VHH binders against Bark storage protein B (BSP). Designs and how they scored, part 15

Target 1, 288 residues: Bark storage protein B (BSP), of Populus deltoides (Eastern poplar) (Eastern cottonwood) (q09117)
Amino acid sequence: AHLRLGLVFTSDNNERALQDSGLYSPDSEDSSVDIAGRRFHSGTLNGSSIVYVKTGSHSVNMATTLQILLARFSIHGVIYFGNAGSLDKKTMVPGDVSVPQAVAFTGVCNWKKFRSEKGKLVFGDFNYPENGENLLGTVEYEKIKMFSPSEAPKEVFWLPITKSWYNAATEALKDMKLRKCYSDECLPGEPKVVFGSKSSTSDFYVRNKAYGDFLNDNFDAKTADTTSASVALTSLSNEKLFVVFQGVSNVAGETSSNSRVSYLASYNAFLAATKFINSIPTPRLACE
Key: E = the ipSAE of ESMFold2; O = the ipSAE of OpenDDE; V2 = 0.75 times the mean of E and O plus 0.25 times the DockQ between their complexes.

## First folded at step 4 (VHH)

Design g15 (from a15c with R27F N108S Q110Y; framework vhh_7aqx_2)
Fold by ESMFold2-Fast, scan of step 4:
Structure g15 (fold): chain B 288 residues (1-288), chain A 125 residues (1-125)
Amino acid sequence: as target 1 above (288 residues)
Amino acid sequence: QVQLQESGGGLVQAGGSLRLSCTTSGFTFSDYAFSWFRQAPGEEREFVGAISSWGGSTDYADSVKGRFTISRDNAKNTFYLQMNSLKTEDTAVYYCAANPRWGFTSISPYEYDYWGQGTQVTVSS
C-alpha cells in the first residue's frame, strides 16, 4: 500500500499554525474521514503525503486517536508537534523548539501508605481538599508496561525517539532560523532548536517551579507536556517510527505565556516538523 | 557580504504599471523568503507583499491585493514586484528585504535580516 506520514497535534492553536502556513493541500477526493468523533485529514504538506488529526490533549486522547490512525491508515511513521513548558530557562525559553531524544511519563506513581503525620508537600501545594492543609505524601515514579507484537511485555521509564529519525531531524534542522514575531510583537531573543534533551509527560500541567526544578534536577528533563510520552508509547507499541517537536510556550512556575507567544511556539514546532517531513525520503510500499 | 539591490522604480501616471526587481548576492537564494516594504513621505514602513522559500506561498497587504504580484526566480537570484493599476497612494520608496526564516511569509520587518537601499516610485494623477 502507499504509505503516508501521520501528523498529530493536540490543540486548536496547533491546527491554526498548520492552516495559517498555507502548506496543506487536501486530497481531491476522500480528503477527510470521521472515526469515533475524530476527523482525519488526508492530503499533502508542502508536497509530502500525510494524514493529520487533532487529538486533544492529555495521554488518553493522544493514545486513542493515534491508535485509530495507525489501525485505519497505512502510516510509515508519526510526527508530533505541539507545545511544552521549559523546565530549564538556561537551555530553553519561549519560542524555542525542543527535539527530545527520550520522553517519559512522570505522572504514573505509587502513592505510598498515608502516614498519621500531616504536613505540606515540599515541592508544591495541592488544592485538595479545599479549605485544608495539603497532606504530606510520598510518591514513587513507576515504569510503564509496554506491549508490542514482536516482544514480550516489558517495563520502561524512558521511551526513546526513533534513532534514525532523531538523527535525521538534527541534520535537517541544523542552523534553522525560527519565527520570532507575531505581527509587530516580537520575542526578546532569537528562537533556536534545541536537541538531545529529555521530556516529561503528565496529565497535569507543570506550573509549580519547585516541581519543575525537581524534574530537571532528578530526571534531567528539560521540557514538560501532556502528550509526548503517549505518542512515544503508542508508536513504539505499534513498532512505528516517530519523532517529537515541542514549541516552548512558557517556563514552568514563572510568568505564563500570552496567546501570541503560545501561537509562535506552535508555529515554530510546526515549521520544524514540516522541514523534517520534507527532508525524509518519500514513503514507499511496505513490501519494497 | 550580503547585498540586495532594487531596480525598476521611476515615474508613472495613475493607472500605469511598473515592475520592480531585487537582485541578491552573498547567500543561498533558495533558502530565503522575500518581501517588499514601502515608505511614503512622513510615514513608517509598511508591508506590501511576501513570497516564501517554497515559491508558491504569497501574502499581500489588503491595499495592493489584486493589483500587485510578487514572484521569484531562483536561477537568477532575483525576485520581483509587478505593480498594476497604480494609484497616487502607491507613491513611496520601495524596499526589498530577505528573511532567513524558513517556512512562512512574514509581515514583520523585524524578521528580515537584510534590506536593499530602496527605489523611488512616484505615481502622478
Scores: ipSAE 0.478, ipTM 0.767, lowest interface PAE 2.4, mean pLDDT 86

Design g18 (from a15c with R27F N99T; framework vhh_7aqx_2)
Fold by ESMFold2-Fast, scan of step 4:
Structure g18 (fold): chain B 288 residues (1-288), chain A 125 residues (1-125)
Amino acid sequence: as target 1 above (288 residues)
Amino acid sequence: QVQLQESGGGLVQAGGSLRLSCTTSGFTFSDYAFSWFRQAPGEEREFVGAISSWGGSTDYADSVKGRFTISRDNAKNTFYLQMNSLKTEDTAVYYCAATPRWGFTSINPQEYDYWGQGTQVTVSS
């Protein structure tokens, strides 16, 4: 038998990019399997054997779906593609693809009692309970505990992308020309692949400019999403190779949102992921 | 030193056939996607057909589907447009184009990096 690559993504736009590409071929008419309400598809992507699944958004949907994938299928490694917001428009803009070197959870916090030096911290309005003030006291970001078969549990903040796969992606995607146009409408600039950035994951969307600036200035995070650190933690916990491709769909704090730009971002992330997948030697089991 | 050169154009009668060729040099042919565009007198350049950098996936403008076929020959560094059942409306200068944009076909001229000089196709009534 051959090991397969796991291809995971969260949204309908991501799946539409895969379908529109024409690069996926199912192994047979009955090659999909439903597990716990999730549909896993076995086939080839531009000739490379994969299993793909749409996970749903946010950390728990990603982690549970990915764990099912890794437990039920013989997976060599995990490739994620999806959308992210830019935290630094000098580094990347909508249409670009980010290949981060490390990701972290920035939504796991201790909220401590107010002290005068730390004052009021404004990140937005409260919805529940309904309140006009955002007085959060001291916010301390926490490390997450990571479990694995080979090591004692440890506390980590930055979750590194697999070095060999990060390096392979850098080589496979250097000078890559991304999709610039959709349905006779074109991006103003030439989209590019950006390597080596850090990414922020939380279960809330970073649409507040002050918070986005804070993440860039204090964590050197260049993108924000709701899933990448969950991919990293789950993959590392299972001691699986993984890599992340983020299509930039917006800039944090900017008011304009464009569904066509979001689709182009999804499509460019998909193209980057596929080119990477096709660069990986086909893994094979020692025994059939 | 990238070069694309069209050949095979000319005068043909309505209902006839022509085969256009585009010979290429200066890059790794198998890494590129290719297309044909055309420009009729007084009109803008329009998409005709494309073939991807992988597997020969093809795409066509609605006006030529079923009549035109695009193909590539990696061994000859050449790609083709087989034009059948030609109509007077097909009269145009035909341009071949190439892009290193991987994994898809594109209908947008802005996504093509290299262009040929064009070859005239005239379909008489």
Scores: ipSAE 0.513, ipTM 0.789, lowest interface PAE 2.5, mean pLDDT 86

Design g19 (from a15c with R27L N99Q F104Y; framework vhh_7aqx_2)
Fold by ESMFold2-Fast, scan of step 4:
Parts: structure tokens; sequence; C-alpha cells
Structure g19 (fold): chain B 288 residues (1-288), chain A 125 residues (1-125)
């Protein structure tokens, strides 16, 4: 059987990075198929056999699309690239690429019952009260149930990246040079690949500094996104190898990020994913 | 069979303008980043400008920045170099080039897979 690598990403910026690379070559026959409004592309990326798909943002779109990919195609493993926000400027800044060791859902929670009258929220951008209370102590973070063919369902918080692929990525991307400039826009420092961090996934963007600091301080999470834990859960549930590359596009709590920096982050994540893909053995294209 | 063909070269006076075109065949145009290089007699080929496959990312050599503009027309499988305020130092054979690697710019000639035959640009005082 001829197996392919599944390459998944969420957004038009990620797809533009792939297109701008010029590295993708579609198969001569059956190069695309539409399933449930999603277009799956079969071809090669710099000589490696892949199927790629743009999933749409957030956890449900990623999980649904990835399950279709894994059910309808012969996929050896899943490579995700996309954007994330930094939760720690000392570790990662815009343009850098994070290769996390584990990811978790941090948007699955119970809101605890009041023990006092001060548990009320006032509507208005959902801002915390100015009275010295942040209300984060009223939220209880939950484990999620993971199903797989080989074992009984279990509740997990941290979803580990496949150890062999994480190790292969650290070897392939050590000392990797990333893009610093996009046309006339350049990053202030040299972008770098950061390994071994933990990442948080929720269906909201973490733009609030206090919440970003909370995730870093309490979960040791260095990046936040809307998709990586869905990639992890879906891949693990199907017992598929997977790895995640996150281009840092912003810092939680900062007042601005240039829109062009987001594209550069997407491009750097794509470069890291491509170098990883080229470093592992892949099956040849199926023969007729 | 992949082919790149330059046109639009010629003789022009200093301060004048020229537009070079590169027509392509045998490749999926939208998948490629494109560049212009030039070579004066006895010199190495030097980078002039590049445009990504998306068309929104461009890069230029410092010597031509602000004077030259690269653009692409995916419907016509053609890309262009608009040269303004030409100087005698711009005299060279201009080559168009295409790469399937890196949709962002590369200044290194060896990273380009396909090349045109070149078109002469002569700028007189």
Amino acid sequence: as target 1 above (288 residues)
Amino acid sequence: QVQLQESGGGLVQAGGSLRLSCTTSGLTFSDYAFSWFRQAPGEEREFVGAISSWGGSTDYADSVKGRFTISRDNAKNTFYLQMNSLKTEDTAVYYCAAQPRWGYTSINPQEYDYWGQGTQVTVSS
C-alpha cells in the first residue's frame, strides 16, 4: 500500500504560504476530491507524497476535516502547520516557530458555583471587575475523554506529540534558518525554532495578558492557538503519528501585531513542516 | 517542455524607461516564484528582483529599488520588469528565471530551475 503524509492547516494565509513556496506538485490523475464541502489535494511536496487540506479555523472544523482525511485516504501520519500566539516573550516572539512536546484543551471547563456574592459577571466585553478580582478562580479546567481502537476510553489533559516524530523534528530543524523578511517587512530579531514547549488550545483567541500569564504560570503553556489539541486528539484517537509546527504571529496582551508578520509566521511554520517532511522516509506515489 | 522567453529589451537613453516581459510555457504558472537577473560583460549574474507565486511578496536589489517594479499576470502566463530612470550601469543581458522552491525571493542564481535565453538592455548616455 502506498501511504501519504497528511498536511493540514486552517486558513488562507497558511494556504498562501504553501502556494508561495512553489513546492507543491499535484498528481497527474485524481489530484483533488471534494468531500463535505472540503477540497483534498493529492500530490507531492518537494518530492514527498502528501494529501493536503485547508480545514477552517477552530477545534470542530479541524477535527471534522482531519477525521475525513484519515477515513478516506491512506495516511501514514499528520503534519499540522499554523499560527499561534506567544504566552511568554522571553521564550518566543513573532516570527519564531514552536514545536510543542504536548498540547491541551484549555477551553473545556466548568464555571464553579459562587461561594460568595462576588462571583457575578457584568456584561461588557466580558471584562473582569476592577475591584481586584479576576474571577479565574471560579473556572475549573476539565480533562477530555479520548477514544481509541486499542484501549478503553480514558480522560486526559495533556496530549503528547508522537515521540518518534517529535524527536525527528528536533533533529531535522536544529539550527534551521527561518525567514526574517517578507518583501520590505523584516522582523527586528532573528527568528528561531523553539522545541519542547507546551501549547494551549481553545476556541477563542488569547489576547488578554492576564489570561495568557495565567496559562503560562499555571500550565507552563508557551503558546495558544485554536486547533493544535484537535489535531492531537483526532490523531491519537486514530492511532496516527502526528507533529505540530506553530508560527508565532502575536504576543498575548500586546496592543498590535503587523498583519504582514502573521503571513511571515505562517510561512516560517510551513518551512519547518516542509523540512521535517523531507527528513522522514515517505512511500512512493501509488502506481496504476 | 518548460520554456521562458524574454522580450522588450533594446537601446534606450539614460533617464528613459523599458518594460521587459517573460512569457512561460510548459509549467503551472501560479505554482512558481519568478525573478529577474542581469549580467554585464565579464561580470557574474546578479539578482535584480523577484515576485512570489502569490504576487504580494516582492524583493529588489538595492541598486534598483525604487526604480524597477516586478509584476505578474497569471491569466497571461507572463511576468514583467518595469524599469524606470535607467542608468548606464543598468546595461546588461537580462534573464528571467523560475523556481518551484521557496515562493519567497532567492538572490542565488543556482536556486532557479528554469531560465530564459536573455534579452539585451543597453542604456546610452
Scores: ipSAE 0.000, ipTM 0.121, lowest interface PAE 18.5, mean pLDDT 83

Design g26 (from a15c with R27F F104Y S106D; framework vhh_7aqx_2)
Fold by ESMFold2-Fast, scan of step 4:
Structure g26 (fold): chain B 288 residues (1-288), chain A 125 residues (1-125)
Amino acid sequence: as target 1 above (288 residues)
Amino acid sequence: QVQLQESGGGLVQAGGSLRLSCTTSGFTFSDYAFSWFRQAPGEEREFVGAISSWGGSTDYADSVKGRFTISRDNAKNTFYLQMNSLKTEDTAVYYCAANPRWGYTDINPQEYDYWGQGTQVTVSS
């Protein structure tokens, strides 16, 4: 008996990249299962046993779909691929793939009232930067409570990617060539895999340059999306291995993405996820 | 070595149309984003429109959106600004610019290292 890998993504472009690759083979004509309006596909990806599902965007759709996957299927670990915006054009640009080492929710906060003591703002229990000053007024960024079967509940801001899988990804992708062109349209530079960044998740898109700069300067976040921290929280709370691959589709506040760039970003993230999946040992159920 | 040269400016009646061209040399055209800026007498240089190095991604200033269209022809190393429904307020010197860094559109003039000499557009009532 063997465990499967869970492959999750949010959008039609992500699914199209998977289908266009020709690398997925369903186990049978009846190998998909519909649960709560979501379709779970059991098959192989270039020989590796997976279950994949399209979750829909934003944190709740990802978390609820991923929890169904983990509760209804024997999943060894979770591989996410999807799109993200770059917060630092000097580190990564559209077409690149980010493999973050940690992700955080930056959309969970208290909006506090001014106390009007000598014109000073008063910040709450957790505020970043920790000197009590923030460039967005009285917004107090919050840690979130994480529940798991083997530990007492704890409050966490940065959600770390599984160390062993992060390391395996860095080894598997170190010299990886990504797709540069779709039809006759090509990216200006050679796309690359960028390792070791931090990523910001919120349920709004970061389209404002000043806010993107704030996230880069104050959190050292290099990418922003609407799902990665929900993948991390759900996986960690279920004590499952996980890794995240983000295809960069735009630069926050500076560029608009188009359908070709969004597709290339999705495809490159998919290629990275697939190369990682093919590099890890076939999952097995524990022996007794 | 990098050269940008505008053409197609001139005098036109309000409600009319003009097409500006910017011919380029000295670099790989397909790797660059291109933009148009304009400067009216006594005013700062302002963004008009831009086109990225791939996929036809375009950005426009609110004042010209729906009236102006930017396009590029990689085979001719030339990009264009089609100006329709011209207003007297569109009177300015128009400059073409190239952004080599990432091939991305930008509204800030300081992000552009390469500029044309400018071409006068005068819209009369």
Scores: ipSAE 0.000, ipTM 0.140, lowest interface PAE 17.9, mean pLDDT 83

Design g30 (from a15c with R27F I107V; framework vhh_7aqx_2; at its last look DockQ between E and O 0.40; V2 from the best seeds 0.00; counts 0 for: pae E 18.9 > 2)
Fold by ESMFold2-Fast, scan of step 4:
Structure g30 (fold): chain B 288 residues (1-288), chain A 125 residues (1-125)
Amino acid sequence: as target 1 above (288 residues)
Amino acid sequence: QVQLQESGGGLVQAGGSLRLSCTTSGFTFSDYAFSWFRQAPGEEREFVGAISSWGGSTDYADSVKGRFTISRDNAKNTFYLQMNSLKTEDTAVYYCAANPRWGFTSVNPQEYDYWGQGTQVTVSS
């Protein structure tokens, strides 16, 4: 039997890209299993052995589902594809695919008092004081504790993508031409794969330009999503190889692109992930 | 240098068959998706059929679905359009095209970087 690659994504829209490609073939026996209300699919993706699962959105659904995948299946490593917003339109625009080097949780924070003698924020009462300090300066971004079997627990902020797989992705996807059109609607520019960025994950969408600019300016983050750091933390905690492919579907602070652009972003991320998967050998298990 | 060359065009009677071939050189054939487009006199170029860079995935225009079949032979660096049950409205110059965008079929000419010179297909009543 082959040791398989785990392919994870969050949404029906991402699954539609996989299905529309025609590249997935289910195994002839035991092609799916349901665990904790989640369906895990065993098959091949353009000839490469995988298990794929639709995890649901946001950090908890991803972490829970990915932990089940890693605990219940013989997985060599984890490939994630999904959508993200651009935080810097000079670096990447809708249709592009980001392959980050590192991801971090930016939704795990301590929001300090506006002033030591006064000022507090009450949930549901977000009055911005007319006179005062920059409120973004009062947010303290927290490190998270990472557990793993071989090391004492440690505090981490940046979660690095597996270096060998990041390098393999860079080589496999260099000069890759991505899908530009869906039916008769085409992107204004040629979409491209962008390597080496940093990505921000939170359980809220970054649609505010000022906050997006803050993340770019202070963390050098070029994309934002709700999932990638959860993939990273869960994979690193299990000491598993992983890589992330983000299709850019919008620019933070600008009007959201239509559903066709979102689909193209999903499809391009899927194509990048699949080309990567086909570029790496999956080791065979010696015994059944 | 990248080259696409059509062959197999000609004159055929309605109800007949023709097989078009497109022979390619100058790139790694298996990495490319391929398509056929056609242009009738006085009309714009239209999509006919496509085959993805990974074998077996095909797409066709509604006007030719069930009558035309696209296929590829990676060993010969050649792809084909088998045209059956030809109609007079199939008369056109047929162009082969190569798409470097891996892993899907496209109906959009903008996604094809390389084109053949065209081959005339004339269907007589």
Scores: ipSAE 0.544, ipTM 0.810, lowest interface PAE 2.2, mean pLDDT 87
Fold by ESMFold2, look of step 5:
Structure g30 (fold): chain B 288 residues (1-288), chain A 125 residues (1-125)
Amino acid sequence: as target 1 above (288 residues)
Amino acid sequence: QVQLQESGGGLVQAGGSLRLSCTTSGFTFSDYAFSWFRQAPGEEREFVGAISSWGGSTDYADSVKGRFTISRDNAKNTFYLQMNSLKTEDTAVYYCAANPRWGFTSVNPQEYDYWGQGTQVTVSS
């Protein structure tokens, strides 16, 4: 009989970070329920009341699961953590945690007719060894329509993180120390939390350096993932508070990180999420 | 400057009890998980037990389960080891330790950033 926080993530690696922490305690009764093939867990994380769920990969799985969570449970707000790729190694490297101020879908595009001058991504600019005609032409990035109970549908591109929760995260995570080593592998430098970034979400992984550079140069995006914008859209559509924590696991265009560095990224994102959760007031509902 | 200081060690007869305290300063106490380790002469440090940052999750070495209890008091920046039914093999120097901020607990002493100076516990026959 209380309002809980929703903790959402996509992968087994994210769930392992939660389980390995020893910080989660399931409720003594009715600690889980299966809905639409996903297991929703009720309990406490480091003393804070939560419901958590592993959603599966990509935006459709996240949005579907999150809508179920918000419809079936009494949720005050949504905390997401997961891995992301860095689009700018001068800003973020593997092991760092990104707390973005805004996220956008960058996989919603209008593929323009050949020789249209309205496209923003011009495939001919990436011809090798010289620029020239390319029959793929150009794509124009599109806004999406967001529906909510209190406003008429509107077209949006940047989906803002809840300002009060973003501000709370900057205070709670200021000077936070993150884990540098796991097993026999250590990050080359001290991992850090980076605030104020913008993030790109698409249903394809951005491992191509040229496209990563395009996203960074044209959108000021510092990270790319496959899920964060779906968390934002679903939360905003339901008028719920939300915040996103991204553990950097790789750099676009560089050799992929090994499983230990990928786990460190998940673990550091989990640490940031947990510290945030413990820093905010526990909401209460009147008991009936 | 981070400091951990143990107290409460001493000589006790087998079957008796002692309570160790570890007072801390130089960091935010509520952010850390804490552990007790012990070391007998000529041996490596041995995990005794750990307590989570929120105080609700504890872990113990098999050799002390049911006899030792870890607790914490966030208001006093202090955590404790209550040792009951002491045995002569419990004789050791006891160290308190703090994990990396928001770290998970570990039986591996190399994963702890901060250590106390140690307090001697001697259990006589």
Scores: ipSAE 0.000, ipTM 0.122, lowest interface PAE 18.9, mean pLDDT 86
Fold by OpenDDE, look of step 5:
Structure g30 (fold): chain B 288 residues (1-288), chain A 125 residues (1-125)
Amino acid sequence: as target 1 above (288 residues)
Amino acid sequence: QVQLQESGGGLVQAGGSLRLSCTTSGFTFSDYAFSWFRQAPGEEREFVGAISSWGGSTDYADSVKGRFTISRDNAKNTFYLQMNSLKTEDTAVYYCAANPRWGFTSVNPQEYDYWGQGTQVTVSS
């Protein structure tokens, strides 16, 4: 038997995309396993062996679920697809799919006391109508400690997507046509796959334009979500290959997209993930 | 040059069967999803069914579910519409269409870049 790929996502809309596609076939009628309240599904995605699991939102749910996936199933690599917000509408718009080259926890920080000189984010710089002092003070972003079996723990900020898989995705998804319409509603432009960006991950979703701009300007982040960095950290800690696909659902600071556009973004991310999955060979298990 | 050509249309009695074919050229067949549409006189063009690029996913209008089947043959650059249990209301010009978007089917004709000229299907009582 071939090694399976792990497919992880967070939301009901993501799961709906998978289901609506008709591409998933369970191994059997009883091919799901419940562990720690999560349901793991074993089957094939357009012929490729996978185990998929809906993790729920936020980094801890993703990390714990993914760790279980990796511990209990023979997984060769991890594929994430989900939704993200654009921090730069000139680069990405709703309906697009982002394949970032790196992700970071931008919610890991120290909140400094009032009038502290430390901190990257100075709340007073964002006062309206005039900048000045703010009792919230400043936030100092921190690196995270990354553990792995083969080396000593190290402090890191950016978590790089697996280079080989990133490159493979770039090749496999070159000129990929994404879905433009859902039902009778169509995107104003042709959606596209965007490569090479960096993504911001925190346990809060970025809807605020000021903060979005801050992230874009200071970290060169083009998308924001709540779980991508968790996928990266967990995968790296287990020395597993991984790649991230983000369907852009909204733009920070703008009115939320309607449900159809949001779903379309999810669906496009799923399609990108699926196409990638089908493009990579998986090794056979040694026991065969 | 991209071409889609329908064939297999004609006159058939109610309850009978027809098989339409759409032969394509000028693009990579395997990269496209395909669809059948139909237009009756005085009516708008309506979705009949679609098949994904890999052929693993199909979608049908409610009016033809259980009676019509779409399939594809990548080796022949041809996809088909098997029509069984035909009804008089199935009388229409049938069009085949190609969608370049990978991994899904669509009922929206705007997502289809290429169209055939159509073939007449007439179902008599």
Scores: ipSAE 0.337, ipTM 0.711, lowest interface PAE 1.4, mean pLDDT 92
ESMFold2 (binder alone), look of step 5: mean pLDDT 81; pTM 0.823

